# Ledger of designs, part 24: VHH binders against q9p7j3

Target 1, 174 residues: q9p7j3
Amino acid sequence: MILPLFPETQVHVFVYENVSNCAAIHEQLISQNPIYDYAFLDAATILYKKQVYSAIIRALEDRRDEQMKTKTIHSEVILSLSPKTEISSAFRQFSMTKKSKNIVVVKIDSKLTEEEEFERLDKLVEGNRVEFSDEELQKLIDFKVLKKNYKLDPSTLENPLASILSSIALRGYS

## First folded at step 1 (VHH)

Design e10 (framework vhh_8emy_2)
Fold by ESMFold2-Fast, scan of step 1:
Structure e10 (fold): chain B 174 residues (1-174), chain A 121 residues (1-121)
Amino acid sequence: as target 1 above (174 residues)
Amino acid sequence: QVQLQESGGGLVQPGSSLRLSCAASGFTFSSYGMHWVRQAPGKGPEWVSSISSGGSYTNYATSVKGRFSISRDNPSKTLYLQMNSLRPEDSAVYYCATSEFYLGRDTPDIRGQGTQVTVSS
């Protein structure tokens, strides 16, 4: 997929449900195995495609402006999902854990084709790949987690898109 | 219960070398990637370098690549940063940090106390 603000940047987003090996993937991430250089998100935290794209755009803007707060573009995507500029909090809120069951995986600046990335990830992730769509994401979301992460009140919870996007775009502005 | 203790900083002249050390305890050191992060007065924290759990993979910030070298000794639970060709711009407090890769923190609260490097004549 091509982002209008970053047309030269290749972006691939994959969604997996019923993943059985999240603990094994997590061990590879803590070992800093470069084969696992992706943003692994807990799908319980993602409700919309636009939520993921907004975080990617923010991360790419920070990279362009030499203002990244983390060491990789993929970790910057995770940070950018958070309404706060606190790295530790963002990772605890949005990253995959050993107990995750459904995940969203983001790859930026891939040297591989989309098909090659699919083949690579399907060997790493023991789960069922589903379409990256609002419909599929809405089957995997945990609304209690979403409400807590974005501090949504009951009036916004039924239609939270604008609040989520504003939180991502206005992160760090008072 | 992660404990990290940095050492090796000091006042040096431009062009000099320093080796920083980080003694780790309270976790299985050999299972975690390690990082060096620095912060100069009035500036935000800047990631400097990373090394994988087994030491096979390293990465460096563009500003230090070719001058700095990260290494680790898993038996002694120690992380090192060899800094060559030091510049005034390298002056900062240097912290080591451990992480679950991107689940890690680089905030002062979970880093060690840091070691001050000052490059000046």
Scores: ipSAE 0.011, ipTM 0.280, lowest interface PAE 9.3, mean pLDDT 82

Design e11 (framework vhh_8emy_2)
Fold by ESMFold2-Fast, scan of step 1:
Structure e11 (fold): chain B 174 residues (1-174), chain A 122 residues (1-122)
Amino acid sequence: as target 1 above (174 residues)
Amino acid sequence: QVQLQESGGGLVQPGSSLRLSCAASGFTFSSYGMHWVRQAPGKGPEWVSSISSGGSYTNYATSVKGRFSISRDNPSKTLYLQMNSLRPEDSAVYYCAKYGDLWPSTEGQDYRGQGTQVTVSS
């Protein structure tokens, strides 16, 4: 995908369901293995494509402005999903865990094509690839997790998109 | 400040072995994964091998798998690369690097040492 404000930045987003090796992937992430330099998100926390793109844009804006709070652009994407600028909390809220079953994987600044990244990720992730679409994401979301992460009340849960996007855009101020 | 010092390179004949060392300082070595990268004359950097912070997980480039072994000693803050069955194609400057750089982009490996030269020639 080409982003209007960041046309030179390559962005790929992948979705996997029924992943059986999340514990092994999680160990690689804790060890900071560079082969796993992606943002690995728990799909239980992601409802819309726009949610992911908003976090990517915010992370790229913070990198451009030399205001990143984390050490990599991928960890900055994870932080940017959170309504608060608290790194440990953001990772607990949005990162995959060893108990995750469905994941969303983001790659920024890839020198590989989307197809080459799929080939690489299919070697790392033991699960079924599905389309990155609102329809597929809505099959994987956990609304209790979403409500907790974005502090949504019951009335907002029926149409949460605007609240989620506002929380991402206004993190550190809300 | 992060400092990495590679050593152990030299001139050897094909089929020989070498062990490279990387002495690390300026960061909590035991908390970070490490990798080896090499660069041959006139070519871009090539990732060679990686090891997790605790040493439990290792990965290797296809070109060196089965011949090279990466290991670490956290108490001495040292990373090693055991290179067996060396080939002329292995000739390069070898660098160690701390995890946290963008991969596979070698442009982000700013916590790299000065390197150690390996030359495999008959």
Scores: ipSAE 0.000, ipTM 0.139, lowest interface PAE 14.9, mean pLDDT 80

Design e12 (framework vhh_8emy_2)
Fold by ESMFold2-Fast, scan of step 1:
Structure e12 (fold): chain B 174 residues (1-174), chain A 122 residues (1-122)
Amino acid sequence: as target 1 above (174 residues)
Amino acid sequence: QVQLQESGGGLVQPGSSLRLSCAASGFTFSSYGMHWVRQAPGKGPEWVSSISSGGSYTNYATSVKGRFSISRDNPSKTLYLQMNSLRPEDSAVYYCARDTLYEGFSPSYDVRGQGTQVTVSS
């Protein structure tokens, strides 16, 4: 994927359903294995492609402006999904857990081609890769989780996109 | 009260080995990943090694890979660092740290012990 404001930045997003080894992946993340340097998101928290893109763009803007609050660009993507700037809360809200079943994986600054990243990730993730599309994401979302994470009321749940994108863009005050 | 107590440091010659220990209390040790972090005089903290809560997964800084080995004994609530082929550049205060999971992949920890001094010189 090419981002107009960051044309030199390599960005890849992958979606996996029915993942059986989330506990093993989570242990690798705790151990800081550099092979697992990706943003591993729980698909239950992601409704739209634009939600992920907005978080990526915000993270890249914060890196460009030397305003990152976390130590890696991938951690910054996870933080950027949250409407608040609390690192621990963002990870509890959006990152994969040992109990996750479906995940969204983001890679920034890859030195590999997209096909090579596919081959690499398919060896790390024991699940079925699906298209990164709004249709596929809407099969994996948990609306109760979405409502809680973005503080959505019943009226907003019918058309949540604008509210979610605003929350990501305007999270500077918390 | 969360407590971590490091021990096992000392003055050794290059090429020697040391085994560091960290005794944990005040929390469920088996539920947390653990880290070893070191700080040399005049430098910031450097992450050295990590181990998962169950001990199945470990990782090491490039500078210590193949020389250091991290392990844990959950029943005794103790973390270990076996340091082999020590070099002068390994001289530092070594700290035991509890993982917070707050930054996921990045080294993130909320509790460090008082540290144990390792000095490698001839």
Scores: ipSAE 0.000, ipTM 0.219, lowest interface PAE 10.2, mean pLDDT 84

Design e13 (framework vhh_8emy_2)
Fold by ESMFold2-Fast, scan of step 1:
Structure e13 (fold): chain B 174 residues (1-174), chain A 123 residues (1-123)
Amino acid sequence: as target 1 above (174 residues)
Amino acid sequence: QVQLQESGGGLVQPGSSLRLSCAASGFTFSSYGMHWVRQAPGKGPEWVSSISSGGSYTNYATSVKGRFSISRDNPSKTLYLQMNSLRPEDSAVYYCAAGLEPYWSDRTGYDYRGQGTQVTVSS
């Protein structure tokens, strides 16, 4: 439904505010614990649902075309949010950190239902789940971070959607 | 400024043990996850093991699970890899790597990477 070009792909997106254990989650990600096979994004970097979906679509296209730059589809989503193809920079720009307070979590190819993934994530994330909506995301965004990550000028910052989506779609091409 | 210096490699027989060390300087070692990656002749880099910044969480490539043990000493800014029951297939240059990148990155340690230490397992 959400992804007509990938109708068999299960996609779940969760938003958590006031997360108290980001340092513990970060340590699990650094140690490569497979239980944490999700894309954990800093909500300070995400303004629109379409921003997340565009990154997911780009990651799925790269997987389909055997052009992934990272080990997993979830790390490919994080990379796909960046306007550049440099992996280290993309993770520093968009991944959650030990100091993150609000996070966006993406799961692709889940064999679990959305409710089952939520119950699983509730054991990993110590925070309050909120609706994945533009309204909720706009409460969590840091416009200074957004401006830096996408190289936005003051004029573009007034209506950044088209610029952000173009940056994601054109990453790695020309 | 930033330096990662590996040591402890050598030529050993199958079944032997080696302990690799990596001395770090020029950055806040205790704030970084640390990794071992290896590269055999004619092959691409292979991730071997990772350890969290505080040392509480470790993980290993399937090919080395049960044989290798990663550890760190934050006061001395040193990373270790204890390699037991070495096999000819373990022969490679072993690199110490530091990164803030999540587990899921294809190439850990692009923030910082050492010069490598050669391990040769041959009879």
Scores: ipSAE 0.013, ipTM 0.333, lowest interface PAE 7.5, mean pLDDT 84

Design e14 (framework vhh_8emy_2)
Fold by ESMFold2-Fast, scan of step 1:
Structure e14 (fold): chain B 174 residues (1-174), chain A 118 residues (1-118)
Amino acid sequence: as target 1 above (174 residues)
Amino acid sequence: QVQLQESGGGLVQPGSSLRLSCAASGFTFSDYAMHWVRQAPGKGPEWVSSISGSGDTTNYATSVKGRFSISRDNPSKTLYLQMNSLRPEDSAVYYCAKDEGWYSEDYRGQGTQVTVSS
């Protein structure tokens, strides 16, 4: 994808369902293996494409402005999904766990094409690739997790997009 | 440059207590949660405890719950771990870590060796 505010930045987003090796991937992330330099998100926390895009844009803005709180642009994407600024809380809320079954993977600043990244990720992730679309994401979301992470009331749960995007944009001001 | 300097380790007997310290510099200490992580010989790193930037929220690994207490002094930029009722299985190098999330956590400094034996 091409982001109008960051046209020179390559962004790829991948979705995998029925992943069987999340524990092995998690081990590599904890050890900071550079081969795994991606943002690995639990798909149970992601409802919309715009949710992911907003977090990516916020992370890129923080990098541009030299305001990143984390060591990598990919960890900054994870932080940017959270309405709060505590890094470990954001990772606990949005990052893939050993028990995750469906994941969203973000790659920023790739030197590879989208197809080349798919080939690379298919060697790391043991699951089924699906389209990055609102339709596919809505099959994988856990509304209880979403409600807790964004502190949504019952009236906003039926159409939470604006509330979620506001939370991402206003992180650090709320 | 972020720097973390651990101290307070040593050789102690089972059932004794130790207090570890971590002196932080190079960042706004009160803005970040802090962690204690340990690594025993031949084992991978194990998260031990965390404390929020304000100090209001603390969390502990089940293996140390009720025995260890994490605290911080934000004016002096120091993190502490009070370790009570020490067991041989607590023997490890103890590292303090700035909260950078689990992907980007970095063990800074030499760590401090804790050996629990008779």
Scores: ipSAE 0.014, ipTM 0.254, lowest interface PAE 7.9, mean pLDDT 84

Design e15 (framework vhh_8emy_2)
Fold by ESMFold2-Fast, scan of step 1:
Structure e15 (fold): chain B 174 residues (1-174), chain A 118 residues (1-118)
Amino acid sequence: as target 1 above (174 residues)
Amino acid sequence: QVQLQESGGGLVQPGSSLRLSCAASGFTFSDYAMHWVRQAPGKGPEWVSSISGSGDTTNYATSVKGRFSISRDNPSKTLYLQMNSLRPEDSAVYYCATGYEDFPSDVRGQGTQVTVSS
């Protein structure tokens, strides 16, 4: 995918359901294995494609402006999903855990095509790939997790997208 | 460089009206959706309203729907927010922002303060 505000940046997003090896993947992420240089998100936290794209755009804006708070663009995507500029809490809220079942995987600045990244990820992730679509994401979301992460009240739950997107795009300006 | 400059805020009483303006430069204004976002002291930012690049599609937060109206003048590169029936809870710094598709980016102006109090 090509973003209009970042036309030179290639973005790939993959969704896997029923992943059986999340504990093994998590160990590789803790070890900072370069092969796993992706943003691995818990699908329980993602409701819409626009939520992921908003976080990607925010991370790219922070990189452009030399304001990244994390070491890599992929960790900056994870941070950017959070309404607060606190790295540890953002990772606890949105990152894949050893107990995750469904994951969203983001790759930025790939030197590979989407098909090549998929082939690579298929070797790392033991699960079923599904389409990156609002329909598939809505099957995997945990609304209790979403409400907690974005501090949504009952009135906001009827239209959560706008509140989520503003929280992501304007994080850190206070 | 993309530049956005808000104006039109002020101190008003409940029930009053205000019209906010946002002057844009440094990009092709008509190609981008524009947004109004507000932030009250001690609270996170809240999306208020969006308008498509052509001006044909508008969206509003439920808290302002029916009271606020967003519009744009592409030839003059200006975004507007007409705010009617203002309430104390509308008190905030109001920012305009450009964005990708329908969601705001971090590219926003300096903001204009709206205070609704007796």
Scores: ipSAE 0.000, ipTM 0.185, lowest interface PAE 14.1, mean pLDDT 83

Design e16 (framework vhh_8emy_2)
Fold by ESMFold2-Fast, scan of step 1:
Structure e16 (fold): chain B 174 residues (1-174), chain A 118 residues (1-118)
Amino acid sequence: as target 1 above (174 residues)
Amino acid sequence: QVQLQESGGGLVQPGSSLRLSCAASGFTFSDYAMHWVRQAPGKGPEWVSSISGSGDTTNYATSVKGRFSISRDNPSKTLYLQMNSLRPEDSAVYYCARSDEYWGTQYRGQGTQVTVSS
């Protein structure tokens, strides 16, 4: 996908369900294996494609403006999903854990084609690939987790998109 | 209070070996992945190697793979970097590091200078 504000930036998003090796992937992430330089998100926290794209845009804006709070663009995407600018809190809320079952994986600035990234990730992730679509994401979301992460009341939970996007856009300013 | 203390650096000739040590305190050492990072004057920091908390998983930068070996002794809370076949381009200050999260902020020691020259 091409982003209007960042047309030179390559963005790929992948969704896996029924992942059996999240503990092994998590170990590779904390040991900073460069092969795993992706944003690994818990799909229980993602309801919409626009939610992921908003976090990507915010991360790219922070990189452009030399305001990144984390070491990589991928960790900045994870931070950007959070309403807060606290790194540890954002990772607890949105990052894949050893116990995750379904994940969303983001790659920015890939030197590989989308097909080559799919091939590489399929070797790292023991799960089933599904389409990155609102329909598939809505099968994997945990509404309890979503409500807690964005502090949604029962009325906004029926149509939470605007509230989520505002939280992402305004993190660190409100 | 996280404390990391590196030692073992020095001046050596090309082709020599050195073993760096890092003494850790102030946290449960075995719960954290540990890293070696180096920085030459006028350059940004370069990640060298990582090891998982258990010691079962190790990773290396392409520039040092096959020459360097990372290891840890959890009972003594010590991290090691065995450096073989040293080259002039390995000259740098070597830092022991702990990350609270992947790809984020690191706790580093004061560093130990390695100089590879005749």
Scores: ipSAE 0.047, ipTM 0.466, lowest interface PAE 5.2, mean pLDDT 86
Fold by OpenDDE, second read of step 2:
Structure e16 (fold): chain B 174 residues (1-174), chain A 118 residues (1-118)
Amino acid sequence: as target 1 above (174 residues)
Amino acid sequence: QVQLQESGGGLVQPGSSLRLSCAASGFTFSDYAMHWVRQAPGKGPEWVSSISGSGDTTNYATSVKGRFSISRDNPSKTLYLQMNSLRPEDSAVYYCARSDEYWGTQYRGQGTQVTVSS
């Protein structure tokens, strides 16, 4: 897809459930295999599409403004999900781990169609692709983790999206 | 502009040796860890070897340990892969790749074909 504010940048987002090879993927990431040039997120930490889009947009804005805190756009997406400024914290909070079962995969600056990119990614991920939708994400979310990551309380839980987006937008400003 | 260009591939017999090179430009070579990865038709990509920016740390896939050796020359901005005791299963396109960070975007070249066959 093309974001209205960033027409030169094509973005794709994929969701996988019941992934059996997260540990293997993690090893490839540790080894910095360039074929794995994606942002791999733990789906347990993602509740809304807009959460992911917000992080992507912020990362792209940071890149545009030459204000990236990380070295790459994909790592910036991960950082952008976090209300914390610490990169290590953001990765611990939101990135895929060896123990992850469900993941959200983000590709920035894709030169391929969504289907073409999927075909490429599908060779790397051993799991079931599901729709990138709020409905599907809500089936995969761990609310305990979500509450912890964004410090949600009974008052903010009435409108979690607003709280999450505020946390993303105001990272480093509060 | 970041550029990586692999060379040195070819057709060789099993048990033979081959040395791949990668010429880098457009960035401070010594600041980045460099990697070799390979992909054969119909197979998934496979990490082969990595070397730190300074060259003091190297890593290898289990499948190539003891046979392959990664090295770099920072002044000439060149990455090398010495491949000994080649096997048919080593046949693939070999790519030179730069890593920006742990979870980040990577740059790679066009690749060089290595074919091991009798």
Scores: ipSAE 0.016, ipTM 0.254, lowest interface PAE 7.8, mean pLDDT 90

Design e17 (framework vhh_8emy_2)
Fold by ESMFold2-Fast, scan of step 1:
Structure e17 (fold): chain B 174 residues (1-174), chain A 119 residues (1-119)
Amino acid sequence: as target 1 above (174 residues)
Amino acid sequence: QVQLQESGGGLVQPGSSLRLSCAASGFTFSDYAMHWVRQAPGKGPEWVSSISGSGDTTNYATSVKGRFSISRDNPSKTLYLQMNSLRPEDSAVYYCAAEYGDWSPEDLRGQGTQVTVSS
């Protein structure tokens, strides 16, 4: 996918459920194996497509404006999902763990087509690909995790989209 | 400024051993994981090995496991790669890289040291 405000930047987002090798992937991420240069997110933290797109747009804006706080665009996406935390805290809140079962994978500046990235990721991830859609994401979310990460109260939790998007867009200004 | 300086490369025959060194400065060395990455002519970079800041955890690419050993000396701020049973396919420029809290080992790399394995 190409974003209208960033037409030079190719973006792909993939969703995998029932992943059996999260511990092995996590080990490769800690070792910083360049083959795994993606943002690997725990699907328990993602409720909407717009949540992921908002984080991507914020990260690309920070890169455009030379205001990135992390060293890579993929790390910046993870940071951008977090409303008010530091880099390490954002990773603990949103990154996949050894115990994750469902993951969302983001690739920015892909030199490959979406189909080529699918082929590459299918070799790394032992799970079932599902559509990147609000319907599929809502099957994988953990509302306790979402509430904790965005500090939602019971009334906000009934319709959290606006609160989540505001937290991503206005991080640092509240 | 963060600086990494590799040394120890050279021309050796198959079956030989080499020890690579990386001298680090400009950061608290013991707080960061360190990596060895190599790049052969016309190829992309290949991750070789990683070591945690404490030195307690190490990891290796399948192609070098059992032949190479990564280690570090935190007091002297030096990273090492002991390379045994070298093969022609190990020929590459070897780079030292530091983890900056991000997932890309290419963010902080030194100039590299050339290793050539040929008879």
Scores: ipSAE 0.000, ipTM 0.121, lowest interface PAE 15.3, mean pLDDT 81

Design e18 (framework vhh_8emy_2)
Fold by ESMFold2-Fast, scan of step 1:
Structure e18 (fold): chain B 174 residues (1-174), chain A 119 residues (1-119)
Amino acid sequence: as target 1 above (174 residues)
Amino acid sequence: QVQLQESGGGLVQPGSSLRLSCAASGFTFSDYAMHWVRQAPGKGPEWVSSISGSGDTTNYATSVKGRFSISRDNPSKTLYLQMNSLRPEDSAVYYCAKGDSFYEGTDHRGQGTQVTVSS
């Protein structure tokens, strides 16, 4: 994917369902193994493609402006999904855990093609690839988790897209 | 229980070198990234350097890049920070810190070791 505001930045997003090795992946992330330099998100927290893209754009804006709060662009994507500017809370809310079953994986600045990244990720992730689409994401979302992460009330839950995007765009400003 | 104990600080002149050590216990050392964080009087904590669990990846704050070197000895459960070409602005309490289960933050730090760079 090519982002209009960042046309030279290569972005790939992958979705895996029924992942059996999340505990092993999480251990590699805790050790900061460079092979696992991706944003590993719990699919229970992601409802729309636009939600992921908004976080990516915000992270890239922060990198461009030399205002990143985290150590890597991938960590900045995770932070950018959160309505609050608190790193530990953002990871607790959105990152993959040992108990995750379905994940969304983001790669920024890949030197590999999308197909080559799939081949590499298929060796790391023991699960089934599915299309990165709103339809597939809506099968994996946990609305209870989404409501808590974005502080959604009952009136917003029926059409939460605008509220979610606003929360991502306005994080740290209130 | 996680325990981290720093040592190696002291008072040195500008241009000097120091090597800090951190002895870790209470967790599987090689499973976690480790970090050095410093805090000068009247300032908030500043991240200095990080090292992956295997030791294969290291990162440095721009202010110390090229002067400091982080390393670890997993068999002895020890983290190191080699500090060269020390400057007065490096004066701070240096803490070693264990990476947390969210892998971007830290969940435990030691008591710290004081580094003072003054002529």
Scores: ipSAE 0.207, ipTM 0.603, lowest interface PAE 4.0, mean pLDDT 89
Fold by OpenDDE, second read of step 2:
Structure e18 (fold): chain B 174 residues (1-174), chain A 119 residues (1-119)
Amino acid sequence: as target 1 above (174 residues)
Amino acid sequence: QVQLQESGGGLVQPGSSLRLSCAASGFTFSDYAMHWVRQAPGKGPEWVSSISGSGDTTNYATSVKGRFSISRDNPSKTLYLQMNSLRPEDSAVYYCAKGDSFYEGTDHRGQGTQVTVSS
């Protein structure tokens, strides 16, 4: 897909459920295997497509403005999901872990079609691909984790999306 | 453009040794860490070993530690993998990959060289 504000940047987002090899993927990430050049998110922390898009856009803006806080665009996406400025905290909050079962995978600057990228990614992830939609994400979300990550309270829970987007947008401005 | 060409693979018996080479071009070789990764049929890519740009730091997957040795010659822009005490489970296509992390946002590797360990 192409983002309106970044027409030269192709982005792909995939959702996998019942992933059996998250630990193996995590090991490859730790080992800095270049073949695993994606943002691997824990789906338990993602409620909306717009949440992911907002993080992607924030990361791309940071890159454009030469204000990235992390080393890679994909790590910046992970950071951008967080209301906190600490990189380690953001990763603990939103990144895939060895214990994850459901994941959201983001690829930025892809030179491949969605199908081609999927074929490549499918060799890395042992799980079931599901649609990238709010409906599917809602099935995978852990609301306890969501509430914790964004400090949602009864008032903000009436409109979680607005609160989440505000948190993403205002990170570092508090 | 970045070019990587692996060589040195072949069919060998268990317990034997092989030495893989990777010829690099199109970038400042010494500025980048280099990796060996391998992929067997039906399996995802597996990281094998890494070496820093200067060559002063090396890392190995647990599965190959003590048996494999990574090295590089920066003047000739060549990466090496000495594989000793080979096992059937080491059978795979071995790739040379550029980059010490995901920082570059690129995935550069060669066509690979086939290593088959079988009695």
Scores: ipSAE 0.009, ipTM 0.263, lowest interface PAE 8.0, mean pLDDT 91

Design e19 (framework vhh_8emy_2)
Fold by ESMFold2-Fast, scan of step 1:
Structure e19 (fold): chain B 174 residues (1-174), chain A 120 residues (1-120)
Amino acid sequence: as target 1 above (174 residues)
Amino acid sequence: QVQLQESGGGLVQPGSSLRLSCAASGFTFSDYAMHWVRQAPGKGPEWVSSISGSGDTTNYATSVKGRFSISRDNPSKTLYLQMNSLRPEDSAVYYCATDLEYGYSEPDYRGQGTQVTVSS
């Protein structure tokens, strides 16, 4: 994927359903294993491709402006999904857990091709890869989690895209 | 491997102060909230205090509010608990803990603990 404001930055996004080894992946993430340097998100929290891209763009803007609040670009993506500026809260809300079943994986600044990242991730993730599309994401979302994370009213839940994108873009400015 | 190692416990008299430390490794320390939990003999675990990853937000159990102070030094990956005006009922094994799973009541990880005994 090519981002208009960051055309030099390689971005790959992968979606896996029915993942059986989330506990093992989680162990590797908390041990800071460099092989697992990706943003591992719980798919229950992601409704749209634009939600993920908005968080990526915000993280890249913060890196460009030397305003990152986290130590890695991938951690900054996770933080950028949250309407709050609190790092621990953002990770609890959006990161993959040992109990996750479906995950979204983001890689920024990959030195590998998309195909090479697929081969690498398929060895790490025991699940079924599906297309990164709104249609597939909408099969995996948990609307109760989405409502809680973005503090959505019932009427907003029917068309939440604008509210979610505004929350990501305006995080920490007000 | 997530590793948490507590230190600083001991035997003290009522009214004394102690500072507990927790050395953390195996995760990005500044990204995660940290907690102090204690367990007295014959009782279940009791949450004592929490601090956000940035250090901006702290919370305390009502039993320790105003006497204990939680803090962290993210560069050294160390969590602290300053305990003032210690009471016999504060006697317990103190554990530092972190929870990387949202929606859980119990922390995912805790250390081996450090014994605090407040007795005359």
Scores: ipSAE 0.000, ipTM 0.150, lowest interface PAE 13.6, mean pLDDT 82

